# Ledger of designs, part 112: miniprotein binders against q56419

Target 1, 326 residues: q56419
Amino acid sequence: MEGRTLEEVQEEVFKRHGVLVPKKELEDLAKALEEAGLLLTEKVEARLKEEEEKLKRERPMRLAGLSYPEGEREARAFLEAFRASYPGEGEEARVLLMPHLEPSRVPEVYGAALAALEKTPPPERIYLVGVAHRPLKEKAAALPVPFQTPFGPALPDLPALQALDALLPFELFNTPLAFREEHSLELPLFFLKGRFPEARVLPLLVARRSPELGEALKVVLRDFPGLLVLAVDLSHVGPRFGDTPLTRTLAEEARRRDLGFLERLAEGEPEAALAFLGANPTRIDGVEVVASLLPLLRERKGKVLAHRLDLEAPTLSAVGAGTLVL
Below, E stands for the ipSAE of ESMFold2; O stands for the ipSAE of OpenDDE; V2 stands for 0.75 times the mean of E and O plus 0.25 times the DockQ between their complexes.

## First folded at step 11 (miniprotein)

Design u15 (at its last look DockQ between E and O 0.69; V2 from the best seeds 0.00; counts 0 for: pae E 3.4 > 1.5)
Fold by ESMFold2, look of step 11:
Structure u15 (fold): chain B 326 residues (1-326), chain A 107 residues (1-107)
Amino acid sequence: as target 1 above (326 residues)
Amino acid sequence: TEEERRFEELFIEAWELLFLGYQSGNPEILRQAIELFKEALEIAKRTGDPEREAAVLASLAFAYYELGDKEEARKYAREALRIAEEKGIEYVIWYAEKLLEELERLG
């Protein structure tokens, strides 16, 4: 299995642009099992085709009972506990940056997002922009179906999605299977749907920076106003992410990169935020989203409400998460 | 057979959970993947399929490695290697040796 595939080249581009690629050991085993027929048998392919057809009608919960409660009453209590984890007040958001890391690891960061939503008038729709963790056929994608949540289905804003698709130089509805396992939409959506039960959603993924997406969204937002949510994590450092074991120096660098990035965004200077990261040595996975959405972020000032670099002692690794309102 | 079909369903689901746990940073999801891998392992042992057994053991080794449980990761990698060497399953031999080297690097 020597040599480079298109998939391998795309994964290097993802890593270079801050999108986290699978660890080499995971990739190597998965490919070997695929070539041996253990992961890509006729039954695996039939299952994937069946799941793809289901995803054309709805996106079911994948993390209920694992990351958040399945029942509505328990889910409501869960939201309240997260809000209580952040004792401060929020600020109205036109744009909200929030994480997609496991909520129980960064409760005050999600709590800060909830505090911002409390100050935010209920929007007609939410533009939820996550990070594709699986390759997309294009730079970005959407899935125009209901996303199930414990609070009921989050309905798609079909007119806004169709307007967006019409403005892009590629088909927006291009990779349904990429949404099946995409927690960068599911985890933030739980919080957003819980606070805005009547808002429609535009569930969007970015794989690679697309200036076209940002320009198109600027136009669509004029005709279809709503809340823009960037569902992104920050630094990824340590062996879980193909790095050396976490040291004090690496953790300090990750914190500095995270906060410097967020603070420049809060100053309305998204180009400066990207330039500050340089080659993105701590693998902030939101850079492609920010780079796509520059027209929507320029000159929009706001506040960093929370940040945590969440340390994973057993894996000698860490992940950064933050909450920013603009 | 019914048991081979069940193995395939478990193995695929376990891998999907493994990717999701890795991506979300939730170790509980990784542990759920491990439980499914262990169920698949018992089927592979019962049906006498050494390639499936070695593949599941290699997958378990990676899952524990991802959790930071170096002792369990080494244990499963060595068992995968033992079976793979006995049966000539080259991709498992290569993978298990690579993972054991990485575990030594991490100390």
Scores: ipSAE 0.226, ipTM 0.769, lowest interface PAE 3.4, mean pLDDT 87
Fold by OpenDDE base, look of step 11:
Structure u15 (fold): chain B 326 residues (1-326), chain A 107 residues (1-107)
Amino acid sequence: as target 1 above (326 residues)
Amino acid sequence: TEEERRFEELFIEAWELLFLGYQSGNPEILRQAIELFKEALEIAKRTGDPEREAAVLASLAFAYYELGDKEEARKYAREALRIAEEKGIEYVIWYAEKLLEELERLG
């Protein structure tokens, strides 16, 4: 493709398929395959269009049977097991930071989230803010359709979504395909829907920091109160992310950054949390989300309930996950 | 042809799973991607399309690499490279070489 950088192609592939091209190598291959017409054929485009049309009606489960059980009974047992994995008690949350990593990798962290939810009065609505692992047309996006879960559909809060859209300088309802396979929403939503079956949801994705989003949400929350959930992971270190294999030093640095980030958030100092990360050399996933939601995080004190740096042994890489209540 | 259509469908779905598995950190998803790639590979072999074959082999190499199976990753990367060199498929050559270098670096 004359004139497009690999990054642009990756971004496009990512945009179209909602897939993070994590490694430069993967990105390079994906781009090359796309350029060769193997990934982006007319047929693929047609399929994507069809899927986009379907997403106007509902967002189906993508990870059912893979990351969590498809059946309701099994799903409830799954929730209970995850809750049991966290031995502590939760706290009431007005803001919940929780992971979106594969649940089986960090069960106690999800368990901590469930513990917090147990002490949280059922909200009327949940603002679920995930990380866009695919490019968005705008800095942030929403999908105003039911999200399928084993517990039934999570219904959108259309009035609140509309109110939010009206306050943003860009179209909120953009890039529906980015939601198709976005695990940063689907995985947390499983736990949230399981605990709060009657809550409406505002599924939001952040690709780039949007101060406008935080300001708009602050206004919307006045008229449409609810639970704010930040579905974010923490450090990403090791070969999968461009580092050398995990060493004690690298792990310590990742933990330091994760905990330093979370503790500053717990103190109600989100700007300090961001400043603490600097250039974010350990690649904390949630930076753009936190940066977007500063107005909602300021002066809110809370508690870190759980943290784990989970080793992926086959790749000698690790991902940080945490649960924070505010 | 129907086979070409099936190949494209499988290949795209496999890549979607590959990305999903990579992003989510779920190795089972990667395994599913691998199965679809293997099916796509068989089609490519039957149709006699060396570019598609090389592309799938490279993809498999990457999938196994992400799964942490260095041995299989090397195997498929070498096979991808072989076919690509024979047929002059430059982008696969480049990728396969790069992956092999990385695999060597990692031991």
Scores: ipSAE 0.317, ipTM 0.716, lowest interface PAE 1.6, mean pLDDT 89
ESMFold2 (binder alone), look of step 11: mean pLDDT 86; pTM 0.860

Design u16 (at its last look DockQ between E and O 0.59; V2 from the best seeds 0.00; counts 0 for: pae E 3.8 > 1.5)
Fold by OpenDDE base, look of step 11:
Structure u16 (fold): chain B 326 residues (1-326), chain A 104 residues (1-104)
Amino acid sequence: as target 1 above (326 residues)
Amino acid sequence: TEEERRFEELFIEAWELLFLGYQSGNPEILRQAIELFKEALEIAKRTGDPEREAAVLASLALAYYELGDKEEARKYAREALRIAEEKGIEYVIWYAERLLFELG
């Protein structure tokens, strides 16, 4: 079997774990190890193949016990604590933009999302659109299997997924391995499943802007109504992402871009939001997702509920997170 | 051998966790990666494979670096460099030197 080049595995691993820009040091070492045959491509491939076969049945929790509690009782307490971290009230959401960053880094932002969900009637289904941090075969993908959570499995809406697939010019059900460790779905799903235990889910990943996805979803939503969730982070600045250590100036610029982006989305002007970012020098994570979902975001007015630029002190880097309801 | 298989399993899993921890920003994941690397290191030592040992040491250095523990990162990078220089493992030499430079 022509083993994936270790570069492909590394790229896949790097892309899988949601880093917009892999740290050069990590990439260099990984590449060196691959070249040396220490990251045995064949074994990795065999393992990946086994994991892919498992993903035909279900997507297991990867971050249970790490980012959130594995036990249901503890998980419920976790939800309540996060909700309590946000002092405000939410608003009803038809579209929810929320983060996928490590929850402990931005608890009040997740709390704001929970506040919004409290004001939202239970949806029949949730369209959960995350960011592919791993390469996808196509611009977007879906995994039509149950996702495990502490609250039980989040079951896929197969009819709606099939309807979506039928409207896309590419195979929607591609790159199952990209979902195995994708935190941009798993972390938001924890909160969503905890709040709406009976909702079916459409777990979607976007790697590159796909206008076709937004148009197709617009049609599907007519027959299969539900809550649209954009699980995206905002600016990524500092050494982890190729910048100098965080300065006041850099932080101010990141905040400016984050808030400017969110505010324009809140005004129902997603094209203006994208235009405002230009070349996206602070590396807002959600750009490709928003660009893909323009038809669903246009003319929808809403409110920014929370924003935080969270400093990772050990690396002097920061990541922006926000919660927006439409 | 069984030990080689175990080493490879641990090493791959540790790297997966290293990437995941780096991407998610969860330091606990990095700590788990470190534990697996340490186990892999012990195997490499027992089997007498200096290349594997040097590779794991370099990986540990990186993991600690990502965790923000510069002292431990330097320690493991230096040890990786030492072994790599003794055995002529060029890619580890290059990486360890670079990492040490970044660590100051």
Scores: ipSAE 0.320, ipTM 0.691, lowest interface PAE 1.7, mean pLDDT 88
Fold by ESMFold2, look of step 11:
Structure u16 (fold): chain B 326 residues (1-326), chain A 104 residues (1-104)
Amino acid sequence: as target 1 above (326 residues)
Amino acid sequence: TEEERRFEELFIEAWELLFLGYQSGNPEILRQAIELFKEALEIAKRTGDPEREAAVLASLALAYYELGDKEEARKYAREALRIAEEKGIEYVIWYAERLLFELG
C-alpha cells in the first residue's frame, strides 16, 4: 500500500528493530496500569512538568549509586580501577567511539577508552553523541544545561550549541524530557568528565539518521574544535531483543558484525561499514549515529582498542561494546 | 492516606527503575526495582487493596522476566492471576496469562 512517506516507513522499521522502542511487555503493562489509574495520568503529568522545568536548568545524576559511585573520592577510585582493567596502551583520539552499556559488564572496554583519553590532549569541549532511547520530536536533540556528575557539573558549550542549532533545519533544543533518563550520555560522561574536568560538553542525541547534523557538526567543529565522542553500543541479540535464544551461531555472527563494522570505521570507510551491516540483523545501535556523522568519519584512520560481546546468561541474550580511536 | 501515598510513590519509582534497568542493561537496577515493588506489595497487602496487590505482583513478574529469572517470574504471575481471577481484575488476568504463555 502507498500513501506513506519514506520517513514514515523508515521510522516504523526503526521502531520494530531499534532500541528506541520499549519492549512490548513493558509497554503493555505500563499502558494497562495507566488506563486503570494506578499510574495516574494527572500525577505523572505534574511530575513530568516539574522534571521538565528542572531540566531547563540542569540535568541531575540518575545513575549515581547504581552504575557508578556518588561520592567524588570513590568515583575517582572507580575510574582508576576501570583504567587498570585494560592492560594496553591507548592512542590519541580526535574521534572516540565508546559504549554506553552498564560499565561493570564491559570494564576493559571502558578502560580502553580511558587509555585513549590519557593520550589525548585535554580538549576545550567534547561533542558527546549518544543514542536516544526515548522518542525525540526531531531526528536529533541537545540539552544546553549543566549535567551533574560526581566530579562537578559538566558545563554546556553554549556558543557551540547555538552555532549548531543555527545550521540545522529544525530546532535542536526540542525534547528536554528525553534526556531525563538517557544513560547513553550519562555513563560515558562520567568517564569523560573524570578525565577532562575543564572541558565543556555538547550533549547530543540521535534518534534517526540526520545527514544535516553531520554537515552542521563539520562546520561547527572547524570553529569550535574539540573531541568527538560516539557513545554507542554494538550488536543486541537474543530473546530480550526479539530473537530466538542466543546460539553459538548467532553469537559468532554478532561478533563478526561488530568487528567488521569497527574495522571498516578504523579504515576511514564509514559508508563501507554501514554497507557491511546491510539490514543490520544484529541491531547495532551505532548505525544511526554513524550514518548521521559520515562527513566527520570519512578518511579518518585509527585503531580498534577493545571489543566484547557480553553475555546476559539469565536472559540468553548479548550486547556488544567496543572502543575505537580515529 | 499516608500508606496510599507511599504506595504510589514506590510504584511509580519502581517502574522508572524497571525501564532504566532494561534500557541500560544493568541487572542491579532491575533488582532495585524489584526491592521497591516488594515494599509496595507489602503496603498493598496491609491496606487490603486487591487491585494494587495484583498490579504489583504482575509488575514483579515482569521485572523477574526481564532479569531472566523464569521461576520467580512464573511464581509472581501465577499469584497475580489468582487474585485477579478472584476479584475480576481483567487487565491483570490478560497480562498474567500472556506472560505465563511466554514463560512456557
Scores: ipSAE 0.167, ipTM 0.791, lowest interface PAE 3.8, mean pLDDT 87
ESMFold2 (binder alone), look of step 11: mean pLDDT 89; pTM 0.902

Design u17 (at its last look DockQ between E and O 0.51; V2 from the best seeds 0.00; counts 0 for: pae E 10.4 > 1.5)
Fold by ESMFold2, look of step 11:
Structure u17 (fold): chain B 326 residues (1-326), chain A 107 residues (1-107)
Amino acid sequence: as target 1 above (326 residues)
Amino acid sequence: TEEERRFDELFIEAWELLFLGYQSGNPEILRQAIELFKEALEIAKRTGDPLREAAVLASLALAYYELGDKEEARKYAREALRIAEEKGIEYVIWYAKELLEELERLG
């Protein structure tokens, strides 16, 4: 691995084996996969080609039976249990920030999102913006196909997606495989589709900040109004993320960082929220999404409804999750 | 052969679950990846394939590390190292040593 950057190795593993692996563990595994690759490379490539063709028609559930129930009746009960975990009232959202962390770890944070949706008139469409966990060919991407859910398919808003594509300096429909395992869309979509069964969806991913995306979305939203959802997690701290073990002090710092970021967003000051992170090492998952969407976040005031820094005791790590309405 | 094909299918599926479980933070997904890796390990042992055996042992060690089960992670990393040293599989030697050092750093 000497003479290679970590990014080069991640790209090689992705192209050959369809796997994006965290930085340290990637180096350990890339060598195992390359040595075994004489036996697996053709099969992985054939599988990726097969999966890509399937994704041109629909995006199947990947987390049914794992993160949420597969059956509709059980899924409905599951959704209502999450609402019950947040006893407060929501507020109408034109922009909703919600997590994509495993729902059972932060039930009241997802419950707060449901409370906000209860106060929100059913939109014609939802602009669902997640974080790409696999590389994209461009700064952002969309997949213009139905996304399956236990509540039925979430249908794409093709006219709005085509309008967005036309305004961007790059092809929006550029990396179908990145959507195959993307939980930052699937987990929030379960809640959104459960509450707004008639809404169409624009399933969007951001890999790298794209000011062009935010400007284009501002134009598209004028002709295609809808609910904007930022499906992002907050601080990532601890050994699972390449840091030292979590201490009480580091957890308190992470909580303050999360809340300071959210409160500045709630004041309609997204640039200030991003600048706030520049004085501290940033491990907030949603930074590239917020940085892309500045034109849609400026001067929108709102409220932080919930926050949790979720401790993973066995790994001495934590992930922050929050619910913000604008 | 059919057993080699079955190993490859299990290994690929387990790796995709490992990625998903790691990214989502869902320990049940990690455990399902582990179950598939264990099935693949049985095939590699039965067929006497040390490269496949070392690869899946290293993968199990990582999966248990991500799950936070240090005891199981050490167990599989040591076994991967043992086979890799015996058979001269340099990439697994390096990987297993790095993981064992990381586990000792965490205590």
Scores: ipSAE 0.006, ipTM 0.373, lowest interface PAE 10.4, mean pLDDT 83
Fold by OpenDDE base, look of step 11:
Structure u17 (fold): chain B 326 residues (1-326), chain A 107 residues (1-107)
Amino acid sequence: as target 1 above (326 residues)
Amino acid sequence: TEEERRFDELFIEAWELLFLGYQSGNPEILRQAIELFKEALEIAKRTGDPLREAAVLASLALAYYELGDKEEARKYAREALRIAEEKGIEYVIWYAKELLEELERLG
């Protein structure tokens, strides 16, 4: 089954909460769920199969009405409000790093992204690289179908996707179910489609660092030029992520790591950015994406437009978000 | 049975929402997950399936924990633990205890 099992979902949630579910306990959980019939009944399997088949045609909105408005008019007003939340001016971007966190948590960071897009000539295509929060069969994946947005479908660039697939040592078009609810693509795509309605999109997910992806993309970009977008969050700290409640010290460390990471990227030193994080104790989300795209980030100088460490007060946890242009 | 299948469907969907809400940072998604878990809980109670009941109670506890509602999280974790101990459901016992310990650490 190419779909994420309940156990995998549980495991991921547990891992993120710092609840080291020992592998044995996970196995026991899985077994118990199996014995309980809580694992994928034939009906659930059939449903997942049906959903997978649907994903061969289109990727529907999952977060419309939840994270952003479903209606076009309201969606446009949403974009304008987010743009207004950032008081500065943007810079032209050849590479845009932006968040995929719930937009309402970091409006000015998304606003900064919109500001950058205002200064960016409309690209023919957007390489949108998100973070796979669900397991992928391969290190990276793509879904070569239209993604629905309030502004109409974001159409895939099939020729460019095919060219990319041909250069990779693995099948690029894998794990379609991983895209079904992947917010790291859907949320940034809302803003991108709203600003560039005619741009084709290459929706890409990275689960593990793939140097091959960066090298392949570098070649593909020669024949298929476009805007590269890294949809990544930064530090994840606090109880929801296995830490103690947010303290001044923890927040300062998160900010230090976030800004240090972004600044080194802005200097065109992505390897230095990764090295700066070391073991990544504050759990910067985008490390695997950056590690995969090193060839495209080297020697590109840019500017950090925005950063926020957003406190989730009920859980005393925080997530970092930033906007960087190169 | 049909009810068991319905439970499983709701339970899986709720976990997907729980995961999505956790990952995205959208509390409304977590609330939706909670609603589905509650519906699943009612089914488990009707069918008299203590394993499903314990599992969904533990899931509710986690969902409320993620939402920052420590009181409800404790409530459901304790209930999950109670049923799990009565029926010898080891993984739920373990999980519920871990969650309760975490909730105690957080105050």
Scores: ipSAE 0.406, ipTM 0.746, lowest interface PAE 1.3, mean pLDDT 88
ESMFold2 (binder alone), look of step 11: mean pLDDT 87; pTM 0.875

Design u18 (at its last look DockQ between E and O 0.04; V2 from the best seeds 0.00; counts 0 for: pae E 20.1 > 1.5, placed apart)
Fold by OpenDDE base, look of step 11:
Structure u18 (fold): chain B 326 residues (1-326), chain A 107 residues (1-107)
Amino acid sequence: as target 1 above (326 residues)
Amino acid sequence: TEEERRFEELFIEAWELLFLGYQSGNPEILRQAIELFKEALEIAKRTGDPEREAAVLASLALAYYELGDKEEARKYAREALRIAEEKGIRFVIWYAEELLQELERLG
């Protein structure tokens, strides 16, 4: 995005998604550094432009070797281990809600997603809808290029993406730099590509609720059927997110909100799920995504397969994650 | 200069990793950010740029804070504050003081 500071991007994303309120400390320092010309220089801008040009061709792995193995053999073993971490059986999914949190924090939740995928016939295409943790020029965006994975490139479904763009009142193909490091797509995609190597992908990001997106997708899905994946996290509580250290009361509230949200989605009542959260005081990550996809979630009944509120002990903070099939 | 370019590259990449680590919840990414900041710090020291040095120190303090290492966070915040006060770097003074207050609040 021409002229926006990383901070403006983050602040806007955090304000809009109500989720990861940039720790005031992160925002304040980033802003100060930018104002001092230390974070955003002409050189940085030039580099970003170059990276943007590269993103016209492909999206490289950012988290390989960090969150998952880079090598295919090791990546397959990784998938198997995560699947093994979930002792249950999955169900066929037409819609899959899964986390995008660091996989090692919630292995059984990703395992539950894999279990669901085992019961799901291979789709022709996957609509992968993540959360924009960087500002977007529009409410939603897509990057119509191959995403690199250890299992080979996840190829975009260009016809379906084009059909979607044509139905939206804004340019879908905006803010390519927002995709560069977006883990909400990359981490779920690892698991999805590993399970469905031949599926085309529509990598989508939501920054703000877009009812238009859900309506457009509903139409597109008629001509371009596929698996819908919501890559979203749940509650974010504790000092990292502006709360006091995690207490039993705070954890119970986070769990209540997470499960209440997921259960209402499982009942096919996404509006009720959103209403249940109200002002979203525990900062459920997936609110804007769900709000955007209401037409696709209505009247679909399903099952919550897994949930975890994962404690990050060093910061006494916790993040909720869940897996839901519809 | 080449050193200035290298500093900027490292500093920006470290901040990108800092944000990524914060957002993804992966502490290893934060550790990588810290390593890049440390390299940037050495460059800033060699070039004699107190503003860059103070900025990196503040960034390190924040990275350790996000990692949950309060002791190292305090250490680097204090060092950032010291240099910033000596050189009149107002934004680092403000930030380092704020971070130290937060660290005191958290115990």
Scores: ipSAE 0.493, ipTM 0.799, lowest interface PAE 1.1, mean pLDDT 90
Fold by ESMFold2, look of step 11:
Structure u18 (fold): chain B 326 residues (1-326), chain A 107 residues (1-107)
Amino acid sequence: as target 1 above (326 residues)
Amino acid sequence: TEEERRFEELFIEAWELLFLGYQSGNPEILRQAIELFKEALEIAKRTGDPEREAAVLASLALAYYELGDKEEARKYAREALRIAEEKGIRFVIWYAEELLQELERLG
């Protein structure tokens, strides 16, 4: 916000959230942020250390009561309603690509993922690979603790995580605070834990592409078989993401990019899928994850089960979501 | 002016409610947003401001779409489109057309 006028900030907030905030409120916020910076103290640093220490023990639900129900009974009903939103049948998945977008906005896409899980033998473990929305100290990270869900804790697969860490040229357990609010793991995990209550989880985040991660995971998956889940969204277009307001042309391009990417992945051609995106002008969310996991995606053929470009009308923007089985 | 300030207050508050209702899926919040948008619409009509009128109509169409009221959503989207085409308000033209196309897809 530094160096920008309050009017420019108002426009950016409107582009991002579809809300025009009065200039007085922005002025008050700017002053509060300035005072917070001037008052940065040991108290703020101590609070961050407290949060980090909590995350070394467990990762609590952050989205219960917001994105999914907190109570187990309601959560089971919620999960079944999502399955019903997709009238089709799934296919067995060795690799599943599914979204992390707000579930209520793409119910049939999550329903398609549930249909695939229905056809998938319960795995001993799930390699859940999400997208880091906060910086990591390394290219990728894991948090080897229980993740709380309405269906009980999703326990970490410690032996598999230790094997993975040993194969990487960097420390895997490196940025606990990045997991605090990371919805790209929490939202898919709700669905995965609901269908596979006995599976352990490897909760992984990718910030920047890591060929080393993919090579290590190929070795670990051979020794510790399980379900590989790419928890990624597709195109991000519109003012919320730095574009002009969503147009028919931009929406058509986003859909074309999403489907072309998914179809090339379904052909077992992940390098071609990445090349198809070029500079990634519609900001497909999963590029760094796919680029990291090339060894696990090559020559695996499958099927696109669902796709939706979700209109975020208040922000005049859209986000793509899809379900792919390999 | 006083009317301009009142419109802006209503429009901002309505959009905040629409965003909250959109995010939560709560129909009561969406209905509150609609009430405020309707009040803003009357101000835009009284002041003869077609850009404000078209923007509020498009916002109402969206609010009714999120509420699941296809009939009202179509009504407001068509009215927004009519004004926007007459006055050359390109963003509203695009938005209303996309919303109408989505409503047709849903049947």
Scores: ipSAE 0.000, ipTM 0.134, lowest interface PAE 20.1, mean pLDDT 84
ESMFold2 (binder alone), look of step 11: mean pLDDT 86; pTM 0.868

